VH-VL binders against Matrin-3 (MATR3). Designs and how they scored, part 23

Target 1, 76 residues: Matrin-3 (MATR3), of Homo sapiens (Human) (p43243r398to473)
Amino acid sequence: RVVHIMDFQRGKNLRYQLLQLVEPFGVISNHLILNKINEAFIEMATTEDAQAAVDYYTTTPALVFGKPVRVHLSQK
Short names: E, the ipSAE of ESMFold2; O, the ipSAE of OpenDDE; V2, 0.75 times the mean of E and O plus 0.25 times the DockQ between their complexes.

## First folded at step 17 (VH-VL; framework fv_traxivitug)

Design d1 (from a2 with heavy chain T104N; at its last look DockQ between E and O 0.74; V2 from the best seeds 0.00; counts 0 for: pae E 2.3 > 2)
Fold by ESMFold2, look of step 17:
Structure d1 (fold): chain C 76 residues (1-76), chain A 121 residues (1-121), chain B 107 residues (1-107)
Amino acid sequence: as target 1 above (76 residues)
Amino acid sequence: QVQLVESGGTLVQPGGSLRLSCAASGFTFSSYWMTWVRQAPGKGLEWVADIRQDGSEKYYVDSVEGRFTISRDNAKNSLFLQMNSLRPEDTAVYFCARDSPGWNYDYFDYWGQGTLVTVSS
Amino acid sequence: QSVLTQPPSVSVAPGKTARITCGGDNIGSESVHWYQQKPGQAPILVVYKDSERPSGIPERFSGSNSGNTATLTISRVEAGDEADYYCQVWDTDTDYVFGGGTKVTVL
């Protein structure tokens, strides 16, 4: 499954900042960043890994460059 | 026909301020990110600043951040660059450019003729 | 994190092929764009996304990008092709980057 991250802004090391939000929860197999609309899709090896990431950020703020971003499971 | 026309370039003293304008026509201005690129005399091109369609995101090259402010007025099809604390190294032709359409930052498809800013005593 | 290296100049005889290189670490994974600028004029886009041409740019202009080198190729060069040529990328880590420019001389 795929983790959907929104509401970030461009900046140095953006890709690393986005991936590190999800890395503790499992293996990342691929990612896509749509820079002008500030959306990213990070594919995890399993659906369980993606769900764990989303669950964690339900109560803990996800931050990119110190600013909150939204983290959800993709509707894919 | 897409057209971009810069104005406001002149001779200013170091430490001075200047506001550049760019008048856009021939396209839906509010649908595009807009950009300033500069070129010092006899030198290459340097990206300066970029602004989102609605003005809510603005980005700058490090050497001008805190001194320059990009802005736009979509009702008047106009792009602006407010330049404060000017230095001799800011001397350049300043071009207004339209950012490419699409989902990602890419290329500049239309450019204005440029306006010359000279920072010197 | 691209650093874009272009030769300062290229000379080419009329009717021959000019090749302008743009070097960068793994530039083949990036989208490379090319601009032509004549003295006292604005740049114009001649190739984008490595190999695409805008409307109005002759088929003599073509591009390629692989490995560590992107190349702008001008076939059947004419005197009117004398200009400075810049490569450019956007990258999430370095933002917009232009190469240093290459002066093409037709002689």
Scores: ipSAE 0.382, ipTM 0.850, lowest interface PAE 2.3, mean pLDDT 92
Fold by OpenDDE, look of step 17:
Structure d1 (fold): chain C 76 residues (1-76), chain A 121 residues (1-121), chain B 107 residues (1-107)
Amino acid sequence: as target 1 above (76 residues)
Amino acid sequence: QVQLVESGGTLVQPGGSLRLSCAASGFTFSSYWMTWVRQAPGKGLEWVADIRQDGSEKYYVDSVEGRFTISRDNAKNSLFLQMNSLRPEDTAVYFCARDSPGWNYDYFDYWGQGTLVTVSS
Amino acid sequence: QSVLTQPPSVSVAPGKTARITCGGDNIGSESVHWYQQKPGQAPILVVYKDSERPSGIPERFSGSNSGNTATLTISRVEAGDEADYYCQVWDTDTDYVFGGGTKVTVL
């Protein structure tokens, strides 16, 4: 139930921007931002919510500060 | 051993320009994020800018955005800070620092001795 | 917008224990790092990731993080420990943030 976001860059309110990508799909229970490698892990309350987010961004570009990022379901 | 040596600090007038250099040795320079931190006389530490290993990402404190440019030459193990439109409030000792090797925490494990930049009319 | 608050000064007698606090709204969720800076010298990392100590730093230096306050503890203080100490975190909104620094005086 972890959403993996990749290829973002730093900016003002980065945490907010990243969480906003998945917030519409359910409750966020935890998150980890690894800015040096441009990766973030967002744990959703359910696997279904995490999958819904990933499925959505399969056909709709995910943007952080106007730049496209990759969104995958983490196996961890 | 890890060494960082800053140079280029001098007296300049407001509106002037200056380029600082940092010579790195004792480690694989191209494997690390590098950072400039400054300290005004009698004041605390302030992060100024950092740069990714390959130079593809550069970030700045708001007060220097648009005026300062951080860059690096990995072939020469060198870090640079181009400072334009200098202001008196830019007066400080400028340190180059190596970012932590890990990607999950951000701290500075090694620092140079710093170089003094004085902006005054 | 994130701010780290340190006491401006701490006085301690030789052989006693000095405690330097670092307060912030998100201290509990962020890793805190500590630097020692002596007059005219560069800062030196003395504690990282809340409580880890770099090689070469005496075990007298320790760090802890509880609630919204991080603490650097210097036990068995020596004259050579007199310095300024800065806490530091990385914040997603402001990037690297330093505390205002604490002057530790050894009496």
Scores: ipSAE 0.683, ipTM 0.924, lowest interface PAE 0.9, mean pLDDT 94
ESMFold2 (binder alone), look of step 17: mean pLDDT 92; pTM 0.943

Design d2 (from a2 with heavy chain D106A; at its last look DockQ between E and O 0.82; V2 from the best seeds 0.00; counts 0 for: pae E 4.1 > 2)
Fold by OpenDDE, look of step 17:
Structure d2 (fold): chain C 76 residues (1-76), chain A 121 residues (1-121), chain B 107 residues (1-107)
Amino acid sequence: as target 1 above (76 residues)
Amino acid sequence: QVQLVESGGTLVQPGGSLRLSCAASGFTFSSYWMTWVRQAPGKGLEWVADIRQDGSEKYYVDSVEGRFTISRDNAKNSLFLQMNSLRPEDTAVYFCARDSPGWTYAYFDYWGQGTLVTVSS
Amino acid sequence: QSVLTQPPSVSVAPGKTARITCGGDNIGSESVHWYQQKPGQAPILVVYKDSERPSGIPERFSGSNSGNTATLTISRVEAGDEADYYCQVWDTDTDYVFGGGTKVTVL
């Protein structure tokens, strides 16, 4: 139930921008931002919510500060 | 051992330009994020800019955005800070610092001795 | 926006324990790092990731983080410990943030 976001860059309110990507799909229970490799892991309350987010962004580009990022379901 | 040596600091007039250099040795320079931190006389530490290993990402404190440019030459183990449109409030000792290894935490494990930049009319 | 608050100064007698606090709203969810700086010298990392100690730093230096406050503890203080100490975090919204620094005076 973890959403993996990759290839974003830093900017003002980065945490907010990242969380906003998955917030519409359910409750966020936790998150980890790896700033040096531009990756983030967002734990959703349910696997279904995490999957819904990932499915959505397979057909709709995910953007952070107007730049496309990759969104995947984490294997962790 | 890890060494960082800054140079280029001098007296300049407001509106002037200056380029700082940092010579790195004792580690694989190209494997690390590098950072400039400054300290105004009698004041605290302030992050100025950092740059990704390959130079593809550069970030700045708001007060220097558009005026300062951080760059690096990995072949020469060198870090640079081009400072344009200098202001009196830019007066400080400028340190180059190695960003922490790893991916999760951001701290500075090694620092140079710093180079003094004085902006005054 | 993020601010780290340190006391301006701490005085301690030799052999006693100095405690330097670093307060911040999100300090409980962020890793705190500490630097020692003596006059005319570069800062030296003395504690990282809240409580880890770099090689070469004596065990007299320790770090802790509880609630909204991080603390650098210097036990068995020596004259050579007199310096400025800075806490630092990385914030996703404001990047690198330093505390204002604490001057530790050994009496």
Scores: ipSAE 0.554, ipTM 0.906, lowest interface PAE 1.2, mean pLDDT 94
Fold by ESMFold2, look of step 17:
Structure d2 (fold): chain C 76 residues (1-76), chain A 121 residues (1-121), chain B 107 residues (1-107)
Amino acid sequence: as target 1 above (76 residues)
Amino acid sequence: QVQLVESGGTLVQPGGSLRLSCAASGFTFSSYWMTWVRQAPGKGLEWVADIRQDGSEKYYVDSVEGRFTISRDNAKNSLFLQMNSLRPEDTAVYFCARDSPGWTYAYFDYWGQGTLVTVSS
Amino acid sequence: QSVLTQPPSVSVAPGKTARITCGGDNIGSESVHWYQQKPGQAPILVVYKDSERPSGIPERFSGSNSGNTATLTISRVEAGDEADYYCQVWDTDTDYVFGGGTKVTVL
């Protein structure tokens, strides 16, 4: 039930930019940003919500500060 | 023994340019993000810029973006700050600092002695 | 964390405890780090991750962080503790932020 986001860049309000990618798909319960390696993990309330977010970004580009990022479903 | 030694600070006129250097030793320089922090005389600390281990990402405080360029030469264990279009408010001691280990930016565990830049006519 | 608020100065008698505060909205959710800077010298890290001490920092330096306030505590203050002290966080939204500094004067 964790969405894994990669390849973003640091910038003002980065946390907001990352969270808004998944916020339309459900309640966010927790997050972890490892910005030295450009990875973030966003925990959704349910696995269904996380899967919905990942499915959406399979066909629609996920953008952070206007640049494409990768979005996967995490096993962690 | 980790050592960071800054150099290049001097008096310059407004609108001028200056390049600061930081020589690193006692650690694997290419494994760490490196940072410039400044301190105006009698004032507090202000983060200025940092640079990724391989030099591919660079970030700046808003007040210097577009005027300052951080760079590094990992073969020579050196960090640089190119300062253009200098203003009186850039007057400060500039410190070279090493960012903490790990996957997130956190704190500065080693600092150089600083080099004084004075911007005045 | 758009700003970290520290008192400009703290006076303390030798042998007593100095408490230096760092105020920030919900700062208890951040990891707070502390630096000591003696006159004419570079800062040194004295506490990191709220309460951890680097090697070589005496045990009388300690830290805590809860709610809207982080605190650096120096017990059994000595004349050599007279310095400026800065708190610092890194925050994903605001990047590196330092407090304004607190001058500790040992009377």
Scores: ipSAE 0.181, ipTM 0.806, lowest interface PAE 4.1, mean pLDDT 90
ESMFold2 (binder alone), look of step 17: mean pLDDT 91; pTM 0.938

Design d3 (from a2 with heavy chain T104N D106G; at its last look DockQ between E and O 0.26; V2 from the best seeds 0.00; counts 0 for: pae E 3.7 > 2)
Fold by ESMFold2, look of step 17:
Structure d3 (fold): chain C 76 residues (1-76), chain A 121 residues (1-121), chain B 107 residues (1-107)
Amino acid sequence: as target 1 above (76 residues)
Amino acid sequence: QVQLVESGGTLVQPGGSLRLSCAASGFTFSSYWMTWVRQAPGKGLEWVADIRQDGSEKYYVDSVEGRFTISRDNAKNSLFLQMNSLRPEDTAVYFCARDSPGWNYGYFDYWGQGTLVTVSS
Amino acid sequence: QSVLTQPPSVSVAPGKTARITCGGDNIGSESVHWYQQKPGQAPILVVYKDSERPSGIPERFSGSNSGNTATLTISRVEAGDEADYYCQVWDTDTDYVFGGGTKVTVL
C-alpha cells in the first residue's frame, strides 16, 4: 500500500526528508519520486502502516523543509 | 535586458582564497535562486553551488563543500562565491546563472560570460 | 541521477536533422533541460522542461523525454548550430547534474 506526498519544495536530501515522514509508521518497501510534478509515492510493507501514516497527517501538519505538504493514500 | 557580470577571477596559489562576484541587473534579483556553474578548460559544465532567494538555504557539489561559501546581497543585486583552500582542480571558468523562479524544475535561463580562476604555482 | 550519458560527438550535413541523446536511468520521470555552448561563449538555454523553448529559440529546436532517454532534435541544421550541447536535470540527492556534452559538427 502506497502513501502519496505532494507539494514539497526542492532541496538537497529531499529523498531522506520524504521518507522520514512515513518511517515512524512502519517499514518502507519501495518509493518513487516524480520530480516533474513534485509528487512522491512511498510503498509501506502493509496497508495498515500506510493508513496509519495518512490518518496521522490528517490532523498533524506534514512538513518538508519546514513547509506543509499534502499526504494521502494512493490508489496506484 | 537581463544581465549577469562575473568578476574576481585571477591566478591564485594552491591553498589560497578568492572571492568571486556577480552583478545582476534587468530583473527582480530577490525573486530568483542563483547558481554558480564552472567549466574546466576543455571540459564540460559542472554545477558548483546554489542559493535560495532569501539566502536561507545553500547547497554545494560535494567536491567544494566545506571550502566554498555562496552568498547574496539582495539590496545590491549581487551574488558571491568565497573560495577557500583552492586546489588545481578548481581551475575553471566560473559562470553566474539565474535559476528558474520559485521552487520547481531548476534550469538556467540566463548566464554571465564567466570569470577565469586559475589555481597553480 | 549521478550520471547523464551523452555521445561525445555528432556529425550532420546542413539541412539535415541532428539528434542528441541524454541517457539516464528512468530519466523520463525528470525534467530535462538543454544548453547550447559555442566556443568561448556562455551556454544558452535552448530547451527546458523536456520540450519547451525560450523566446528567441527557433522552432527547429525540439525535445522529447521518455523511458531512459531524452533527445534534443535540431531540424534543418545550419552552420550556426555547430556547438557543444549539454543536458541537465535536478536530482533529488545531488542537486544539479549535467551530461558530459555533445559536440555537433556541421559538415
Scores: ipSAE 0.219, ipTM 0.817, lowest interface PAE 3.7, mean pLDDT 90
Fold by OpenDDE, look of step 17:
Structure d3 (fold): chain C 76 residues (1-76), chain A 121 residues (1-121), chain B 107 residues (1-107)
Amino acid sequence: as target 1 above (76 residues)
Amino acid sequence: QVQLVESGGTLVQPGGSLRLSCAASGFTFSSYWMTWVRQAPGKGLEWVADIRQDGSEKYYVDSVEGRFTISRDNAKNSLFLQMNSLRPEDTAVYFCARDSPGWNYGYFDYWGQGTLVTVSS
Amino acid sequence: QSVLTQPPSVSVAPGKTARITCGGDNIGSESVHWYQQKPGQAPILVVYKDSERPSGIPERFSGSNSGNTATLTISRVEAGDEADYYCQVWDTDTDYVFGGGTKVTVL
């Protein structure tokens, strides 16, 4: 139930921007941002919510500060 | 051992330009994020800018955005800070620092001795 | 926007324990790092990731983080410990942030 976001860059309110990508799909229970490798892991309350987010962004580009990022379901 | 040596600091007038250099040795320079931190006389430490290993990402404190440019030459183990449109409030000792090797933490494990930049009319 | 608050000064007698606090709104969820700086010298990392100590730093230096406050503890203080000490974090929203610094005076 972890959403993996990759290829974003730093900016003001980055945490908010990242969380906002998945917030519409359910409750966020935890998150980890790895700033130096531009990866973030967002734990959703349910696997279904995490999957819904990932499915959505398979057809709709996910943007952070106007730049496309990759969104996947984490295997971890 | 890890060494960082800054140079280029001098007296300049407001509106002037200056380029700082940092010579790195004792480690694989291209494997690390590098950072500039400054300290105004009698004041605390302030992060100024950092740059990714390959130079593809550069970030700045708001007060220097658009005026300062951080860059690096990995072949020469060198870090640079081009400072344009200098202001009196830019007066400070400028340190180059090596960013932490980790992926999720941001600390500076090695620092140079710094170079003094004085902006005054 | 994030601010780290340190006491401006701490006085301690030789052989005693100095404690330097660093307060921040979200400091409990962030890793805190500490630097020692003596006059005319570069800062030296003395504690990183809340409580880890770099090689070469004596075990008299320790760090802790609880609630909204991080603490650098210097036990068995020596005259050579007189310096300015800065806490620092990396904030996802504000990048690198330093505390205002604490002047430790050894009496």
Scores: ipSAE 0.629, ipTM 0.916, lowest interface PAE 1.0, mean pLDDT 94
ESMFold2 (binder alone), look of step 17: mean pLDDT 91; pTM 0.940

Design d4 (from a2 with light chain T92Y; at its last look DockQ between E and O 0.15; V2 from the best seeds 0.00; counts 0 for: pae E 4.0 > 2, placed apart)
Fold by OpenDDE, look of step 17:
Structure d4 (fold): chain C 76 residues (1-76), chain A 121 residues (1-121), chain B 107 residues (1-107)
Amino acid sequence: as target 1 above (76 residues)
Amino acid sequence: QVQLVESGGTLVQPGGSLRLSCAASGFTFSSYWMTWVRQAPGKGLEWVADIRQDGSEKYYVDSVEGRFTISRDNAKNSLFLQMNSLRPEDTAVYFCARDSPGWTYDYFDYWGQGTLVTVSS
Amino acid sequence: QSVLTQPPSVSVAPGKTARITCGGDNIGSESVHWYQQKPGQAPILVVYKDSERPSGIPERFSGSNSGNTATLTISRVEAGDEADYYCQVWDYDTDYVFGGGTKVTVL
C-alpha cells in the first residue's frame, strides 16, 4: 500500500506537493522523502487506495512543480 | 582525511561580483552533495546553496536566488560560488561543507575553515 | 517558515553537565543534528541523527529528543567545550534550518 514517486526535484512546499498527488485517493498514513535520490514513498491506509493512485497516473501525467514524475506501486 | 579549503573571500563594493572556491580532498568528491553555508559577523549559520553530485540540481536560499550560482568541477575536486550583485547583508564567512553520505538524512559532516566576504562601500 | 529556537547562552562549571535545548514544531518528526563552533574556527559535527556521535567526538557529548525539543548534553564539561553550539534540521518546506546558536561558557 505504498506509492513510490520518482524523478521529482525539491522546491517550496515539496512535502505538500508530493502528498497532494495521492491525497485525493485516500488517507495517507505515512511518508518518506529521499530528496537526494529524488524518491518518495507514501503509505496509504489501504492497498486499494494506493493502487487507485497508481492506476490514475498510468494515463494522467503526475507533475511536481510542473515536471513529470513517475508513480509506481512499491514492492517494498 | 577529509579536507575542505575555501578561498576567494575579499572586500568588494555593493553591486560587485566575487567567485569563491572550495578545494576538496581525502574523499570521493563526485559522490557527495556539496553545500555553501555562511555566517555573518557575530551571527549564526545560514544555508546558502547546495548542488547535486553531477551538478544537475542546484538549490538556493531565497535571499540569494538569481544572484548566486553554485557549481562544481568534479575532475578538479572543486566547488564554486559565483556571487553577483552583492549586498552588504551578504557580508559573511562562507563555509563549504560536505553533505551527509546517507539518503535519508541531511547534515554536514565536514566543513572548511571558511573565507570572509565583506561587502562595503 | 520553520524556526529552531535555542537559548542564547548557557553557563556551566567545570565537571558539571551542560544542556542545550533546541525547540521547533518539526523536532518530533525530523532528525536533529548538532555542531560545535569555536571562535574563528569551522563548525564541527558533534551529534547527528538525534543521538549518533561521529568518530572522534567524546562520549561526553550526547543528543536526545523529547516532544518538540532536542537537547545536546555535555557531561563532565571541560574548558575546551566553551563554544557556540548550533542545532540543525532538514525541512522539506524550507530546506536546511539552523538554530540561532547557544554560547556555552565554562565558568
Scores: ipSAE 0.727, ipTM 0.932, lowest interface PAE 0.8, mean pLDDT 95
Fold by ESMFold2, look of step 17:
Structure d4 (fold): chain C 76 residues (1-76), chain A 121 residues (1-121), chain B 107 residues (1-107)
Amino acid sequence: as target 1 above (76 residues)
Amino acid sequence: QVQLVESGGTLVQPGGSLRLSCAASGFTFSSYWMTWVRQAPGKGLEWVADIRQDGSEKYYVDSVEGRFTISRDNAKNSLFLQMNSLRPEDTAVYFCARDSPGWTYDYFDYWGQGTLVTVSS
Amino acid sequence: QSVLTQPPSVSVAPGKTARITCGGDNIGSESVHWYQQKPGQAPILVVYKDSERPSGIPERFSGSNSGNTATLTISRVEAGDEADYYCQVWDYDTDYVFGGGTKVTVL
């Protein structure tokens, strides 16, 4: 039930930008941002919510600071 | 030949106000986030505030939030810090610093020589 | 990352190696930058992104970062290296964070 976001650029207010991508799809229970490699893991309350977010971004660009990022369901 | 020159530091009474300026030259000022960092006498460096390239986002350390306002004038290559309700603990040398270019760069590659603010009475 | 811990001082003989540590929980996942400040002067960037040097900084300045510790290493220390050294990161919640500084004294 973890959404994995990668390829984003760092910038001011990055946490807000990342959380906004998934907040419409359900409740966020936790998150982790790895600044050095520009990857983030956002845990949602249910797997269904995480899958809904990933499914939406398969055809709709996920944008952080106006630039596309990759959104996938986490392998761990 | 990037140059940052701060001015406006002086002695001021507690509760008073003061405006610091930083004149920038030798680079495209409007392409960079700009930052104020301060250093109390004999102490370490403390980040104070930063401002987005277009001035639309501003962030402050908790101890100055609501009292200090960072601003910029890109037409004049100038950065400002308006300091209100000054306290003795605001006594420091205030440095103007250039952030790295882009949204993800996060170090200060050029610094001014600083301007001393003393809050005492 | 809310606190970066540096030793307050390091003494080193000329020609020897100084190692200045910057401790933080999982700091190896962050980019660490280092500044040198001589008395009465502005800081200057000596290492950025853990291990890169700006133009004009001698190769005897080097950096590493893994686990809970970033390290600035000054090889073949000279009298001119006597200064305060600060580590710095950017934190997505609290913005810029500096270490407390380490005074390097060249005996």
Scores: ipSAE 0.155, ipTM 0.786, lowest interface PAE 4.0, mean pLDDT 89
ESMFold2 (binder alone), look of step 17: mean pLDDT 92; pTM 0.943

Design d5 (from a2 with heavy chain D106S, light chain T92M; at its last look DockQ between E and O 0.81; V2 from the best seeds 0.00; counts 0 for: pae E 3.1 > 2)
Fold by OpenDDE, look of step 17:
Formats: C-alpha cells, structure tokens, sequence
Structure d5 (fold): chain C 76 residues (1-76), chain A 121 residues (1-121), chain B 107 residues (1-107)
C-alpha cells in the first residue's frame, strides 16, 4: 500500500505538494521523502487506496510544481 | 584523502562578474551533490547553491537567484560558480563543500579552505 | 523563514563541559548537523544526523536533540576546542539553514 513518486524537484511546500497527489484517494499513514534522488514513498491506510491513486495517474499526469512526475505502486 | 581546493576569488567592483572554481580529488566526484557555502567577514555560514551529480538540478539561495550560476565538469572533477551582477553584500569567503553521501540527509562532510571574493568600489 | 538560534558565545574552563544549543521549529522534524570552525580555517563536520560522529572526531564531541532544541556537548574541553560552532539542518522549504554560530572560549 505504498505509492512511489519519482522525478520531482525541490520547491516550497514540497511535502505538501507530494502528499496532495494521493490525499484525495484515502488516508495517508506514513511517508518518506528522499530528496537527493527525487523519490518519495507514501504509505496509504489501505492497498485499495494506494492502487486507486496509481490507477488514476496512469491516465492523468501527476504534476509537482508543474513538472510531470512518475507514480507507481511500491512493495517497499 | 578527500580534497577540495577553491580558486578565483579576487577584488571586483559592484556590478562585475567573477567565476570561482573548485578542484576535487580523492573521491568519485560524479557521485555527489556539490555545494557552495559563503561566509561574510566576521559573519556566519550561508548556503549559496548546490548542484546534482549530473548537473540536471541546480538550486540557489534567494539572494543570488538570477545572478549566480552553479555548474560542474565531472570529467575534470571541477565545480564552478559564475557570479554576475555582484554586490557588496556578496563579499565573502566562498567554500565548496561535498554533500553527504546518503539519500536522506543533507550535510557537508568535506570543505575546501575557501576563496575570498571582495566586492567593493 | 526557518531560523536556527544559537547563543553568541559560551565560555568554559579547561577540563569542563561545554554545551551549545541550537533552537528551531524544525529541530524536532529534521536531523541536525554540527560544524567546528577555527579562525582562518574551513568548517569541519563534528556531529551529523543529530548524534553521529565522523571518523577522526574525538568522542568528547556528542550531539543530542530534545524537543525543538539540539545540543552539541564538548566534554573535557581542551584549549584546541576554542572555535566557532554552527548547527545546520536541511528543510524542504528553505533548503540548507545554518545557525548563527557560537563562539566557544576556553578560559
């Protein structure tokens, strides 16, 4: 139930921007942001919510500061 | 051993330009984020800019945005800071520093001795 | 707008313990790192990730965090420990932030 976000860049309120990508799909239980490699892992309360987020961004571009980012389901 | 050696610091007039260099050795330069930190005379440390390993990302402190450009040449193990439209408040010792090797924490484990930039009319 | 606050100076007698505080709203959320700088020299990392010590740094140097305050502790202070000490964090909104520095004087 972890959403993996990649290819974002630094900016003001980065954490907020990243969490907002998945917040509409359910409750966020935890998160880890790896700034130096531009990756974030967001744990959702349920697998279904995480999958819903990933499915949504399969057809809709995910943007952070107007830049496209990749969103995948992670087993981590 | 890790070594960082800055050069290029000199006296310039306000509005002038200057290019600083940092020669790195003793480690795989292309594997690290690199950073410039400055220190005005008698003052504290201030982060200026950093650059990703491949140069694809560059970030600056607000006060230098649009005036300074950080760059690197990994083939030459060199870090650069192009400073344009210099102001008296840019007067400082400029240090190049290696960013921490980890992915989650950002600190500077090695520093050069610095090069003095003086902006004065 | 994140700011790290350090006392301007700390005086300590040889053999005693010096404590340098670093206060900030992000201290509870971000790891704190510490640097030693002697006059005319480059800064040297003495503590990183709150409490870890780089190789070559004496065990007399230690770091700790409590609430919104980080503390660098220098035990059994020596004359050679006289220097400026800076705390530093990285914040997603402000990038790298340094404290104002603390001058440690060994009496």
Amino acid sequence: as target 1 above (76 residues)
Amino acid sequence: QVQLVESGGTLVQPGGSLRLSCAASGFTFSSYWMTWVRQAPGKGLEWVADIRQDGSEKYYVDSVEGRFTISRDNAKNSLFLQMNSLRPEDTAVYFCARDSPGWTYSYFDYWGQGTLVTVSS
Amino acid sequence: QSVLTQPPSVSVAPGKTARITCGGDNIGSESVHWYQQKPGQAPILVVYKDSERPSGIPERFSGSNSGNTATLTISRVEAGDEADYYCQVWDMDTDYVFGGGTKVTVL
Scores: ipSAE 0.584, ipTM 0.910, lowest interface PAE 1.1, mean pLDDT 95
Fold by ESMFold2, look of step 17:
Structure d5 (fold): chain C 76 residues (1-76), chain A 121 residues (1-121), chain B 107 residues (1-107)
Amino acid sequence: as target 1 above (76 residues)
Amino acid sequence: QVQLVESGGTLVQPGGSLRLSCAASGFTFSSYWMTWVRQAPGKGLEWVADIRQDGSEKYYVDSVEGRFTISRDNAKNSLFLQMNSLRPEDTAVYFCARDSPGWTYSYFDYWGQGTLVTVSS
Amino acid sequence: QSVLTQPPSVSVAPGKTARITCGGDNIGSESVHWYQQKPGQAPILVVYKDSERPSGIPERFSGSNSGNTATLTISRVEAGDEADYYCQVWDMDTDYVFGGGTKVTVL
């Protein structure tokens, strides 16, 4: 149920930018942003929602501040 | 045992350049983000810049962006701040600080005693 | 979070309690850290993550954070507690933000 986002950089409205990547795919129940390692974990209400987000970004660039980031399902 | 020692602060004319150094000891320097914080005489603390453990990411307060460059040499346990196009408003004591361990919280657990930079004609 | 507001000064009689506030919009959702600075010296960390104390900081120093206000509390204030105190957060837009500082004077 957790989407893992990597390779972003700090910047204005970073939290909003990260959440907007995932919000179209379902309800967000929690998030954790680890700025010192450029990783974020966003918990969705269902695993199906998280998988839909990850699937979409395998063929469509996920961008934060116009720069590509990686989006995967978390192993956690 | 953790020790941070700044050097290089002096009197400089407006528009001049200056390089500050910070010598670190008593910890694994390459494992920590490092930071410069400054304090103008009689004023509060202002974050200036920080740098990732491997030097690959650097961030600056808006007022110094484009003029200051933070760098580190992990082989020499040293942090640097190259200051160009100096202004009177850059007059301050410059502190070297170690960022907290871990990935979630950002605070400064150890500080040097600072080095004074005076920018005046 | 772009501004942290502290009162410029607080006066406290010896043995009484000093409360130093740090105001910010929804600061209770952030982690607040506190530094003590005496004249001519570097700051030292006295409270971190709202309420934790580093080794060597007396239990008289405590912290809380909720709503729009974080508070550093110094119980049984001593003359040696006279200093400037700064709150600090990490802000996603502006990175590190310090409050303006509060001078604590022990009468």
Scores: ipSAE 0.262, ipTM 0.825, lowest interface PAE 3.1, mean pLDDT 91
ESMFold2 (binder alone), look of step 17: mean pLDDT 92; pTM 0.943

